# Designs tried in a protein design chat: VHH binders against Flagellar brake protein YcgR (ycgR). Part 5

Target 1, 263 residues: Flagellar brake protein YcgR (ycgR), of Thauera aminoaromatica (c4kar8)
Amino acid sequence: MAELSTPSPASPAPLDGGRGDELEKFTLRGARQILQLLQDLITHRGLITAHTGGGHSFMTAVLKVDEERGRVVLDPSPDPQANRRALAAPRLTCVTQLDGIRIQFPLVGLGEGQDKGRPALFAPLPAEMLRLQRREFYRLQVPLAHELSCLLKAEDLARKPVEVSARVIDIGAGGVAVVVPTGAAEFVIGGTLPACRLALPDGEPIELDLEVRNLNRQTQRNGTEQLRVGLRFAALPRAADTRIQRYIFKTERALNAKARGGL
Key: E = the ipSAE of ESMFold2; O = the ipSAE of OpenDDE; V2 = 0.75 times the mean of E and O plus 0.25 times the DockQ between their complexes.

## First folded at step 4 (VHH)

Design A13 (from p1s with D99E Y100P; framework vhh_7pa5_2)
Fold by ESMFold2-Fast, scan of step 4:
Structure A13 (fold): chain B 263 residues (1-263), chain A 121 residues (1-121)
Amino acid sequence: as target 1 above (263 residues)
Amino acid sequence: QVQLVESGGGMVQPGGSLRLSCAASGFTFSSYAMSWVRRAPGKGPEWVSTISDSGGSTSYADSVKGRFTISRDNAKNTLYLQMNSLKPEDTALYYCAKEPYDEWGSYFDYWGQGTQVTVSS
């Protein structure tokens, strides 16, 4: 019998405006560039996750760009409640990918109506679109042989400090995914875990602050319960960033060489 | 370099069958749950089915339960959707999607270009 949980909506919301200065070099603000990118999303029939706030989101797609009226036309959700939430939201945050590049843009002033006799959502063209290179969001699957771990500084149910050694299952420029036994600690999405220690194969552990982004409970084949925790690097010193990037690059290169050798 | 390439769509009469394939590259396929999502003209995207990383668990939308079967071949990095007893309402562009997991939180991280399925008499 299938008891697998269906995928849940993303929570918390994607990149906030507070990172504007850091992300400015990746932000498109020219009207022509924005129109071209939206048209590329139509051409490639890309799916978009639209975040409406409060942990809610729905899947949509750009149906067309109406340059004359200065608006974008989107597929409505098949769920009427999701459409009502979207229309009531002060802002949608739209996230998609094109050729492995993350694209994110805001929509404000959402309305509904019809396009060629079919239900549609309308919004003014965004004033900006974020286009982040693939490497910013790439996740290396950590080889088991590397035994990569992260010592988490967390709290238990009674808010007492607890240290949990977690296995790192993937790593990228922005964070790590780890697995811990269910009940080992309490995690709150958006909460910060200070002074955690990431152990890479070479050198001393890296001390860093981690923000909890995602939580997924899993039951292994042997019946063991595990919690998969997605963690973002809250503030990463240049030296630590360099070490993490070197590890990712070297490991990718080694894995690619092994694969080309016929496994 | 994450890439999902769907194939196997086409035109079929009501009651017919089609098998969709999705070739995955650029990530460790065996480490992620995979889904099929469809988009019909004038309708929003609809989740169809999910399969766990090992293939040991599956789930389906009520609209396709008992008619569709999701499966995977981790040695070939390929996801499948066997579609039987097709109905006109199954007409849609079908997308292969990787389960969302990143520090930014997304419902689906990656999806392909889609493959068109048309069910008509």
Scores: ipSAE 0.005, ipTM 0.344, lowest interface PAE 10.0, mean pLDDT 78

Design A14 (from p1c with Y100S; framework vhh_7pa5_2)
Fold by ESMFold2-Fast, scan of step 4:
Parts: C-alpha cells; structure tokens; sequence
Structure A14 (fold): chain B 263 residues (1-263), chain A 121 residues (1-121)
C-alpha cells in the first residue's frame, strides 16, 4: 500500500479576505483565463509574495506553466527554512500586482523538484484566481474593545516636541483615523509626523511616518470635544504592511462571523 | 510611465564594498516605500531591504543586517544600497522595486532590469 497524503481537515483560509460574494465578479475560474493570467505574470516578471501561514511569507515568481502536467512551476526561496515552511503548509496564498490590478490565488499540494536542472517548487494549477480591477479604499471601524492606539510624535502650540497617545477609530491600507483631545498638539494638513508608533495586537509597536490629511472637531455626547485626525501612511515597510493587513483581515472575519449568527 | 533603472554593480573581492543606485521616474517618489530585491543563479527572489517614503524607517533581511545600508535622496528621485563586507553568497542580480499596499497585503508593482553584483576571489 502506497502511503496516501490526505489533505488537512482544517478549512482553507478564504481567498476573498472575508468579503464574500462582493468579489465573485472579480474571481476567475475558467482554465483558459487562469492560464493566460499566469502567463502574464511570467511575461511581466511578476514578484509574488507567498503567505505560508503563521505570519510567514517568502517571495517567488512563476517560472513556467506546465499545461501537460496541470501545474505551475515556481522559484524556491533562497532561505531553506522558508521552503520547508512552504512545503509543510496546507495552503499558500499568493499575492501580486500587474499595472494596478491586484492578483491573488491559492496553491495547494506544493512539492519540490527540478526544472531544467535547477531547484523548483511545483503546485497544481489554482482552481481560482482573484483579479481585483479596482483600487478600493476600505476602512475597518476599529472595535472599541481592541483599544488600538498610535503614539504620535508632534509639536505643541509652542513648537515643543510632544508625544500624544491617540485612539485609532478606523484603519485601512492607506492610513488611520485617530482621535485626540482638543489642544493636545498642533496638526497642519500636509505636515509629516515622523517615527510615530502604531500599537497592534501581537508584537512590538510599528514605527512609521504619518502625513496629516484632514482634521475634524467632534463633540462627544458628554460635551467633550475631540479632534479627529486623518493620517496617511507615508509608505510602509513590507513587514509593517503585512501585519496591518493581517489585523484588518482577522478583525473583518470576526465581525462577519458575528453578523452571520455567531456570538 | 514608471521606470526604475539600477546601476553600480560590478565585480568585487570578498570583504569589499559596492554602492548601488536606482533612478526612479514616472511617480511621486517620496510617496512610496522602495525596496531592494536580489536573485542569485538557481534561487528565487530574496527581499533585501525596504525604506519608507520619507526615509524615516528602514528594514533589512537578517542575511544583510549590519552590512548593508539603504538610503534615498528624494530631491534626486534616487534610491541607494551601500553594501559593505561583501560575501560570495551576496552574488546576485539586484533589483530596485517599488512597494505597493492594499488591504490584501504588500506586493511590488514595478521593478527594474537589475544590476549584477559578483563577489569572487
């Protein structure tokens, strides 16, 4: 009897990031369309980020589409540990972009071998690929229970450096909105706040530069005034972006589960 | 049209130094994080380093930390990688890459043709 590899009983992570039927119109399931998109990634030398789970990822690229064997051929990581994690993972989530179009697809059943005498990773052709044609700006309303904060490096009215702990009320791919007490610091639209620290669950605060985009005074029910500040990420390091997106995805999924009759 | 053009590669002995440059055009350079990525023969792409749009934040792969320094000159639309204490395993084609971000994850949307770095005795 041959030793049979059975798939993990764990449910695969959703390809759509918890957005359900909204993204169905951007999901390709035709074999010809999938083959063409993979060939486009080869032609454009697409850099692919492959997420292996547990916060781990590595960079790869499609070397070849093997239609005869029904599989894709991928560059292995130069890090042997990343390759071991990939081979052990029940699923890879591959993410890339072509000319402003987001492309995301799963790979299941990864193996290793050689292509043209060089090390390679192999996986069956994906059954679906997400091709999101819009650059959508999504804002997650941060649950109050999460107590997300951002330590702002700003100046007071006397131009003296001041640190202000601000509560994060919404977060997206391009930035955050925070609330601060009126008069806590001076904010100027277009001004940069360097080396601010965003505190997310699980790990050290993320150090990043923020640009002030908008200011709005809010009056709370108790009569207390707060200043709402819209802040743009002045470009994130890869690790910081990955961690922010993971928080957004995880929180959105939890909220969707609750809306679908969860507690 | 976005263009990224790398230069500064060459041949160097172990322990030597090289400085790579990347000339960027077609986008507002200071608004985007920039990265260096390398490809060695028979290996896939490896992320090397990233710098934020302002230059206030940097990050490095463990394999190069303490030896490489990423920097940028936003007035000249130029990205740099100072490589010190070079090792044979640093031999690779080095690409300049523009970072992109959305709610699905980080990825690169543009990269250059690369500049070859060869470290040999």
Amino acid sequence: as target 1 above (263 residues)
Amino acid sequence: QVQLVESGGGMVQPGGSLRLSCAASGFTFSDYAMSWVRRAPGKGPEWVSTISGSGGSTSYADSVKGRFTISRDNAKNTLYLQMNSLKPEDTALYYCAKDSYDEWGSYFDYWGQGTQVTVSS
Scores: ipSAE 0.128, ipTM 0.560, lowest interface PAE 5.2, mean pLDDT 79

Design A15 (from p1c with Y100T; framework vhh_7pa5_2; at its last look DockQ between E and O 0.42; V2 from the best seeds 0.00; counts 0 for: pae E 3.1 > 2)
Fold by ESMFold2-Fast, scan of step 4:
Structure A15 (fold): chain B 263 residues (1-263), chain A 121 residues (1-121)
Amino acid sequence: as target 1 above (263 residues)
Amino acid sequence: QVQLVESGGGMVQPGGSLRLSCAASGFTFSDYAMSWVRRAPGKGPEWVSTISGSGGSTSYADSVKGRFTISRDNAKNTLYLQMNSLKPEDTALYYCAKDTYDEWGSYFDYWGQGTQVTVSS
């Protein structure tokens, strides 16, 4: 059984639209870049987890890149059932790392054959590969009980300075998402908010610069509108980075412990 | 900064035993599940066994169940694989791997250089 039965979501989902904008700069679409990354995975003997859907996965590795035929050659699973599932799947989601950096790519049109007389799987070269530092894009959903807030220094419609206390709804190493009361301030994508203050449960508020990355307007059941603002840490001091990482880690562990207690 | 260093491999006759060790550093060892993965000459990687961060849960590939035992010592940041009743088909390079779960799913985010196990008469 080469198939991993570790508890996980059914499979790594396709990247969500809102996050797609953030991940775009880490997405490789150049044929030469893709070939080089696949070759690097061969050189470093990369262990790949291939998700076939339905919570199933198996281990593989890139054997070679057949540039002339435009395909990648993969090790088959020692488990024949895992190989049958892979061949029947419309898509594999392959996940690995290279030098601590997360790498993810899709494979479609999987087939089987031989490489140098040994069984092998093959697929067309992926059109894209994601190469990112995992910590940059992980988002912790902030527990409502934590009442995490960020004091934003922004501008109103008349470009006058205004301070807005916004509730933090998620947080990652690269930024936060907040909810802003309607009409409290104006935001433009790419705009910088200097000297904002992030209030974590332990210690003094962290002063930091934030860049507006996305805006999403939502209407509440009572008819009022809320603005969700995605904010990137424009320049994060090491001490602030350490505190944010500690908060994320401690909160995840507490949530995991709570989940284990809920029979 | 994460490092995984395997040791304990060697040459052994069929029916023999070996104990592999993996020294982990650069992360909070007890927070992560750990796995053993092997790669035989001319074959792809094969998952062998996994142990939860607390050590309370273990799982094994069918090919090694009943013969191999995974364990860990969180005070020493060390993972072990006790291999009994070794067979020629167990010949492989054995890797210690750090299991990671994130919003996109499970994968190994670090593994060591491996330790060679050769079972021959």
Scores: ipSAE 0.426, ipTM 0.798, lowest interface PAE 2.7, mean pLDDT 81
Fold by OpenDDE, look of step 5:
Structure A15 (fold): chain B 263 residues (1-263), chain A 121 residues (1-121)
Amino acid sequence: as target 1 above (263 residues)
Amino acid sequence: QVQLVESGGGMVQPGGSLRLSCAASGFTFSDYAMSWVRRAPGKGPEWVSTISGSGGSTSYADSVKGRFTISRDNAKNTLYLQMNSLKPEDTALYYCAKDTYDEWGSYFDYWGQGTQVTVSS
């Protein structure tokens, strides 16, 4: 009788793949702490964005924490399609904030049911919750004088490859926001732009893959329409990450010095 | 610190109108899209409307399209929601929410305490 070694539940993939060591100090893994934080979210009526993958998300809230059953109860989306996506997703990435602190946690094993006669979503308690202070998600507003640009390799409406030089508006560890002329290219949320080139002031452009995460049409005061594109770094070499971080820190320091009346 | 303070809620009869306001502080208001979200009793949060930072682009949920109008005054750091032809199903706590995005996508990083809207005969 071969003892079927029950496969040890695969440790949920760390929320942020790359900076594992630095994020550990901000990761709650204690059951009591997790329960308390979830209770706090209830108390404060926290709005949660649950990402289901593929660029899809829905808003939810913690309705109840069932400590006895070791599960969290969530409000379902009013959109049945969103709920179907959620239930089909192997993992939800939940993002919220409390007291100005960003909170991120995974939910695995989502199911649907009823709580007190009302439709609800159920999931096991998260194994970990990440609490990040604002500084860690800091996106630097790029000074216009720096003239950062990103060469985007995209497609037009005819799916013809086009290269678009985009101005970088903001930059963070996870990505950039750029502005492009309307109609310059077609962007699809969740789409990947391969082999793009980010130009930093300190050297050669960085080649990297970008994922489209957000699209926002903006009309300027002059009536000109522009497209703001939020882009995630899909594949960033370590050396590139270091350069980006260095640029951010250097620029932030300079801006702060200027704000304090220094130069 | 980012603060969002909703106001203008109240009780109104079906077919009535309300105008919600949201005073924003602690960030460059014009740089961010803003949204209204509502949460009705016993229901999950529902997106209502979004307006771009410049105010040049707006979007609405189908449930409120044609009845609600989102607007903003960037000089006053204020977001508005004009609600016309109100229905009982519009009864909810209405939140002003600041839009943002990260590696996962778009989400709300800040919201207020909400203002209660009750539509009843």
Scores: ipSAE 0.767, ipTM 0.908, lowest interface PAE 0.7, mean pLDDT 87
Fold by ESMFold2, look of step 5:
Structure A15 (fold): chain B 263 residues (1-263), chain A 121 residues (1-121)
Amino acid sequence: as target 1 above (263 residues)
Amino acid sequence: QVQLVESGGGMVQPGGSLRLSCAASGFTFSDYAMSWVRRAPGKGPEWVSTISGSGGSTSYADSVKGRFTISRDNAKNTLYLQMNSLKPEDTALYYCAKDTYDEWGSYFDYWGQGTQVTVSS
């Protein structure tokens, strides 16, 4: 005797992100657009990572869309514990890609049941889906030889001003990631670093404001500790944006030509 | 352009062994964790194993622990999966997948077309 579990009634949650304003123009909210994108994921058998919170996730895929009932049907995990975590989670954050474009959508009100006699997970259709084109999230890995640096105007642990020259390890349209020695300055997620200076090879450093988005400790091979700081460009002037994008384009082209020539 | 090309699949009897390879190009291979994911007939995708960018840390699904070994050769931009003591339930299409992360956690931003493994007597 097979039994279909009733999905929990719930309003779809808004997309989560520290980039809410920046990402709004890439957010799909039209019902037809959402249905079409989900159908494309079905057709291309997209591999979805479903995040349940607390660092836990499981693999899934969209099996089908039930437009009449307003539901999406997902594969359950073969790991029963992952399924239990998913059903207990207040929200699933689903992340995948389609043709190199990052796709993200929330699912709320996940329920368990069967679809044609097979175990399945069900949820109401998402009210929104994020579709990030490559340019908007691409991060160029900066070649070590370029020695890109960013002068950070921050504070030490005693709240005194300090300037830290940080090596840029990646750069994109919306920000950079840098590394600094552990303890060089105090960084707080959400904090603003005004009047920092980004040194590009093509001229004078760019003055720009940065917002701290993430912090990760790293241990190098020799055992030394460093801090990886993810920084967002705040209110970037068009001229500065143009220089940054020109650097990214030229460097990517050179790196891609080198990789292709190595075949 | 990121490319991941799996190879080494085939038919093997229960108890046999097989080694899968994944050739990677279009990105700095050693900067990213890499994973194997499989999709068995009539089932959804299942995470199999992950290896850190340096190769120093590995993790496995319980169903394959002790039988499968993930490895990488960063000089050759190649990911491997050594599969021993194969069982019929290991029959699946095996994908290599590029792991990455952002403020929402890890996800796969690219995967290959897969290589078929069939375990049958």
Scores: ipSAE 0.365, ipTM 0.782, lowest interface PAE 3.1, mean pLDDT 82
ESMFold2 (binder alone), look of step 5: mean pLDDT 82; pTM 0.816

Design A16 (from p1c with Y100D; framework vhh_7pa5_2)
Fold by ESMFold2-Fast, scan of step 4:
Structure A16 (fold): chain B 263 residues (1-263), chain A 121 residues (1-121)
Amino acid sequence: as target 1 above (263 residues)
Amino acid sequence: QVQLVESGGGMVQPGGSLRLSCAASGFTFSDYAMSWVRRAPGKGPEWVSTISGSGGSTSYADSVKGRFTISRDNAKNTLYLQMNSLKPEDTALYYCAKDDYDEWGSYFDYWGQGTQVTVSS
């Protein structure tokens, strides 16, 4: 069993080509806009997760923008292996947040050198930057007090039907993320779980089909492992969609009201 | 509005101790994992430690294992980092970071302004 002794900090995965046509409207291609956004990342000391491919990433930051040479200067990783992987990669995919806005951009042609006598990484200015308000890909973190659950209709290792009550940790317009004990059921990316039941605080459970989209293993305090499962809503009826959106917006407004009322 | 405010940094001699605090507001603190990240002069940002929302699971960078302890008080919406046996190489600006996730994975969505730790002989 491959056991992680130290979970890495949250490592944002790049948004991929499956959303390319929907993401185009959020993509900045103007030189002035790109320069301004990079400068904002410098000013606010934005932490960037740079993905080098093959599941590898490291944390960096934009140190400066060299407009005259048309390039960005990045902090190298304190890990020499991460820097070697970055230099060998055909592309870095950089992901960060600025005041709740997701920012993602590619860097191609990464090089190594010095900036004012210190090691630095250099890359040409990106030709495009994705700038997404959280609302476009909004996922509500479900408050623990809501005890929101989803009864999953799955199969065990022997392909026998099993029902698993999973805690819903986040919910959005397109799906939910749930946590289940490791080994409670077998999940296959792209597999469909039919007739699952999502329990919202108001009304009867919503019966819906869920498609498995991603899997992440986590270790709990008591040493037990839990699996985070990302699930997409398949063929969601309008009434169910309305109830889910109402729950999300109502909960978001309540959380935002508490945050704004807090002094 | 989400706000993270670090405190407790300062100057200390090698072998000394410091306790960092991060006061969180604007979100349900117990629902989110929290992390400490540091940035040393001339080095990139380095992840230091993470604690789960419940406080039940913790993890540490190899460079700080056995010396640093991350903890949280969910009743006070406060994250802590107890730093013992401090070394000059621990000199850095220390950031409190909030973990979040979307359809594509986990990320830091907010972090504070940082608190400076200087370890000098």
Scores: ipSAE 0.012, ipTM 0.401, lowest interface PAE 8.3, mean pLDDT 79

Design A17 (from p1c with Y100F; framework vhh_7pa5_2)
Fold by ESMFold2-Fast, scan of step 4:
Structure A17 (fold): chain B 263 residues (1-263), chain A 121 residues (1-121)
Amino acid sequence: as target 1 above (263 residues)
Amino acid sequence: QVQLVESGGGMVQPGGSLRLSCAASGFTFSDYAMSWVRRAPGKGPEWVSTISGSGGSTSYADSVKGRFTISRDNAKNTLYLQMNSLKPEDTALYYCAKDFYDEWGSYFDYWGQGTQVTVSS
């Protein structure tokens, strides 16, 4: 049981701290790709959060792209003070979404003027844009050293309650895959396993309901049979979702950084 | 608002030790994994170590495993890196980094200013 917590006074500003080597694979640098993405933001009427530093931000949008002059035209804030902060900033960090994909880009050399007689902000086209792919189907292969386990509450072959500690072999936003010895429990596709306990390296086990999605029998080298069980998070509490996502992110970054450092 | 301030860098001889600190403010420190990342002159950033929000899990780059220890004090909002058996190739600017993750992606969303570590005879 946790005490009532208040949210952090400062929410994360996405990618404001720098792009780093980890984000290079998501970076678009081609002039054609950048132009096309900006046009997509216009077509979709995407709302952009522009961070001006010092914990300040404002909402803007791309009004048009001037390809001949290499400029983007932005909708100014209704708040004159926000516009003054933006014009005084050496750069803006712009964050938006397009069809569930996180898009982020810098703008430097911001100026003010008019577009068709209306106030507007303008800046040179960004040299780079970040296009983050959806992660909802991503599955992290769990390192053996992490010893991730899930205590499953199921029934044995005689339909009696049984608890099985299963090793988690992969994990994603929507569920886990585990391995159990063949015959340890009876699993039915579409069946619900209530009040199972997922043990992450940090903190207390997470109590959650799991739905059986798939089953696959496999034979180990020593002849022992195991069952691979795919399990969906049936009703994931918000706090649990946050912890699982944080584990996935942290582990993937560590693995990615280690792999690149080894080269 | 969000700030990460590193300290503890300096010059040391090969085989020596240094302890880096990172003072964090402007967010709920214990809710986020924290990392140390270094960058040597003319090279890209190299991940060094990560610690979970609770401090219960740590990971290290192979180049520093067994020599460096990451830790945190959530009551003081401070991240540490104990560096032992330092080598000339450990010479770099060391950054404290805050992790962020949501369903659409992951990244380091805030970085400290960095603290210089120089290992030379």
Scores: ipSAE 0.033, ipTM 0.236, lowest interface PAE 4.9, mean pLDDT 78

Design A18 (from p1c with Y100Q; framework vhh_7pa5_2)
Fold by ESMFold2-Fast, scan of step 4:
Structure A18 (fold): chain B 263 residues (1-263), chain A 121 residues (1-121)
Amino acid sequence: as target 1 above (263 residues)
Amino acid sequence: QVQLVESGGGMVQPGGSLRLSCAASGFTFSDYAMSWVRRAPGKGPEWVSTISGSGGSTSYADSVKGRFTISRDNAKNTLYLQMNSLKPEDTALYYCAKDQYDEWGSYFDYWGQGTQVTVSS
């Protein structure tokens, strides 16, 4: 089976620049651009959340950009244990915003010392920084309990029309990822599926045209093969866009309540 | 556009009280936890308090427990911080911040310009 293998948007892939072609338009690689963005974070008093792995994070800010030594200087946490975790981490994922744009960058090789007599953390300048609008990037992982589905209007191997009910595994402003049994229909990257129906909990199914963006065959150990299909909304009426955004926000709120809204 | 506008700061003597307000717009206020964060001169940001979207859960930094109370009015899209028994070490620029959660965990995706609180030495 000759099948194209690409990372699926349904998998929450790290935004580490490993998929350069896909993220290139969002990625800053120029030294001057990186220096300027870090300086802008200083000027705007950017609150940075630094994720150290294992569900741990701390708040920091850029104190200084040392261009001649090729490093950034960061505020340490008031919690000494958070600083120890950061120093032990192989990588920090730093997340903030500037003018409503989500900014993300990695720091590797964190050290500690002093700047102007005050404790500070030091790291080499990141080789890349990502600038993402959440609306364009964000993918909600659909809870299994929601039983979200999309009825696909596709073709079988003989080019005859077939309808396939596919489970929606993630959804964003630009599209959905679905899973279908292998062999249920033929999908071609760049192909258009007209008049598909997306079923949301909040009303009647939404009729929309979908473009096939990627295909990934998954073999479930202890089970059948499934095909993961990434689909772009080719054209989306304003009312449909509003309903999809409302579903995303409502579900995200429930996830926020479980993970953050409590104590 | 998301906007967070803090007010209510000022100068007070030790032992005094202030109530900070944060007017929020551009998002569904009740869907998000909200936090107060402060920056004292020469120091990094320090988290002060968080309140859940419903207002049913609150948390506080150890340095302010028993002295500060966070609250919200979802009908008015407003966050509050009641600060009692103020100390010189509470002197800082106070920001309200919108909490956000994604696949990498929690972070603040918006914050205001801040309101200055000065407790006379």
Scores: ipSAE 0.366, ipTM 0.746, lowest interface PAE 2.8, mean pLDDT 81

Design A19 (from p1c with A33G; framework vhh_7pa5_2)
Fold by ESMFold2-Fast, scan of step 4:
Structure A19 (fold): chain B 263 residues (1-263), chain A 121 residues (1-121)
Amino acid sequence: as target 1 above (263 residues)
Amino acid sequence: QVQLVESGGGMVQPGGSLRLSCAASGFTFSDYGMSWVRRAPGKGPEWVSTISGSGGSTSYADSVKGRFTISRDNAKNTLYLQMNSLKPEDTALYYCAKDYYDEWGSYFDYWGQGTQVTVSS
């Protein structure tokens, strides 16, 4: 079935496991904290994207927490193939948000059965849950009027070096998202783009190394495709970090001032 | 401050039609894909439809293809779902969802509160 078993470009992606050291301070391991957070997801009817591996995911929700048996009860997918993939997976990575807070947790040992006469999925309570406030991973939506760009040093389909000027659509302390025409360059998730140049409105372009984190194709009204590329700052000098944060702060202040003037 | 506010739900008989709307604010609407997701009583969430930021590309779940049409008005920051030939199985709370892309990956970063659609005789 193409619906929920088809990889969605908008399905929440799990955070990189290689960042465990940086994410530890945001990880809940207390049993009562975990129970409370799961109950909050039930109360607010939190929609969860469960990643089963191989690019597959489905949407679910926590139906209840069974403290006595130490397990969570989840809605099964309407797509039987998605449920079969979930049951076959060694782990699910569950991602959701609650009031601007990103929540991510693993489920291992998924089984199927019934809850009060209805099909359900069951898993032991997670031993840990990641809870990230968006301010920790805040991204400024770049105003079109700023014409912010990043000159990417990449390769074309034939592995020849190519320079691509990409429009920056958002920017944060950890990276940027850019848009390029489809076919302008080849991007590989996990690949590095050395010596790219980020042009901020005031001052010289910032030279930096970028790592490709995600890719998504979008179609424009005229049928022209564009590619959205998520890029992480691999090695950011202190001076560059300061300039990026200053730009973010000044732009947010200006946008807030414009919003108040428009009210 | 991203807000997504759904409206247009209600009660309708089988074979009827409804048009859902989602008013978006707090971001550059035309830069982001948008989706409709539904949750029926006693069932898990089901993706319904997606539209690209420009409106040039759309996709639909097999269960609604040919009956539902997703569209957007970027000048009004509004997403729509035209629902025709409604069936009792379409009874659900319908959510508007915003796509997002960052260095961590692609995801839905905001949903609305949902609007209830009930198809019953």
Scores: ipSAE 0.117, ipTM 0.545, lowest interface PAE 5.2, mean pLDDT 80

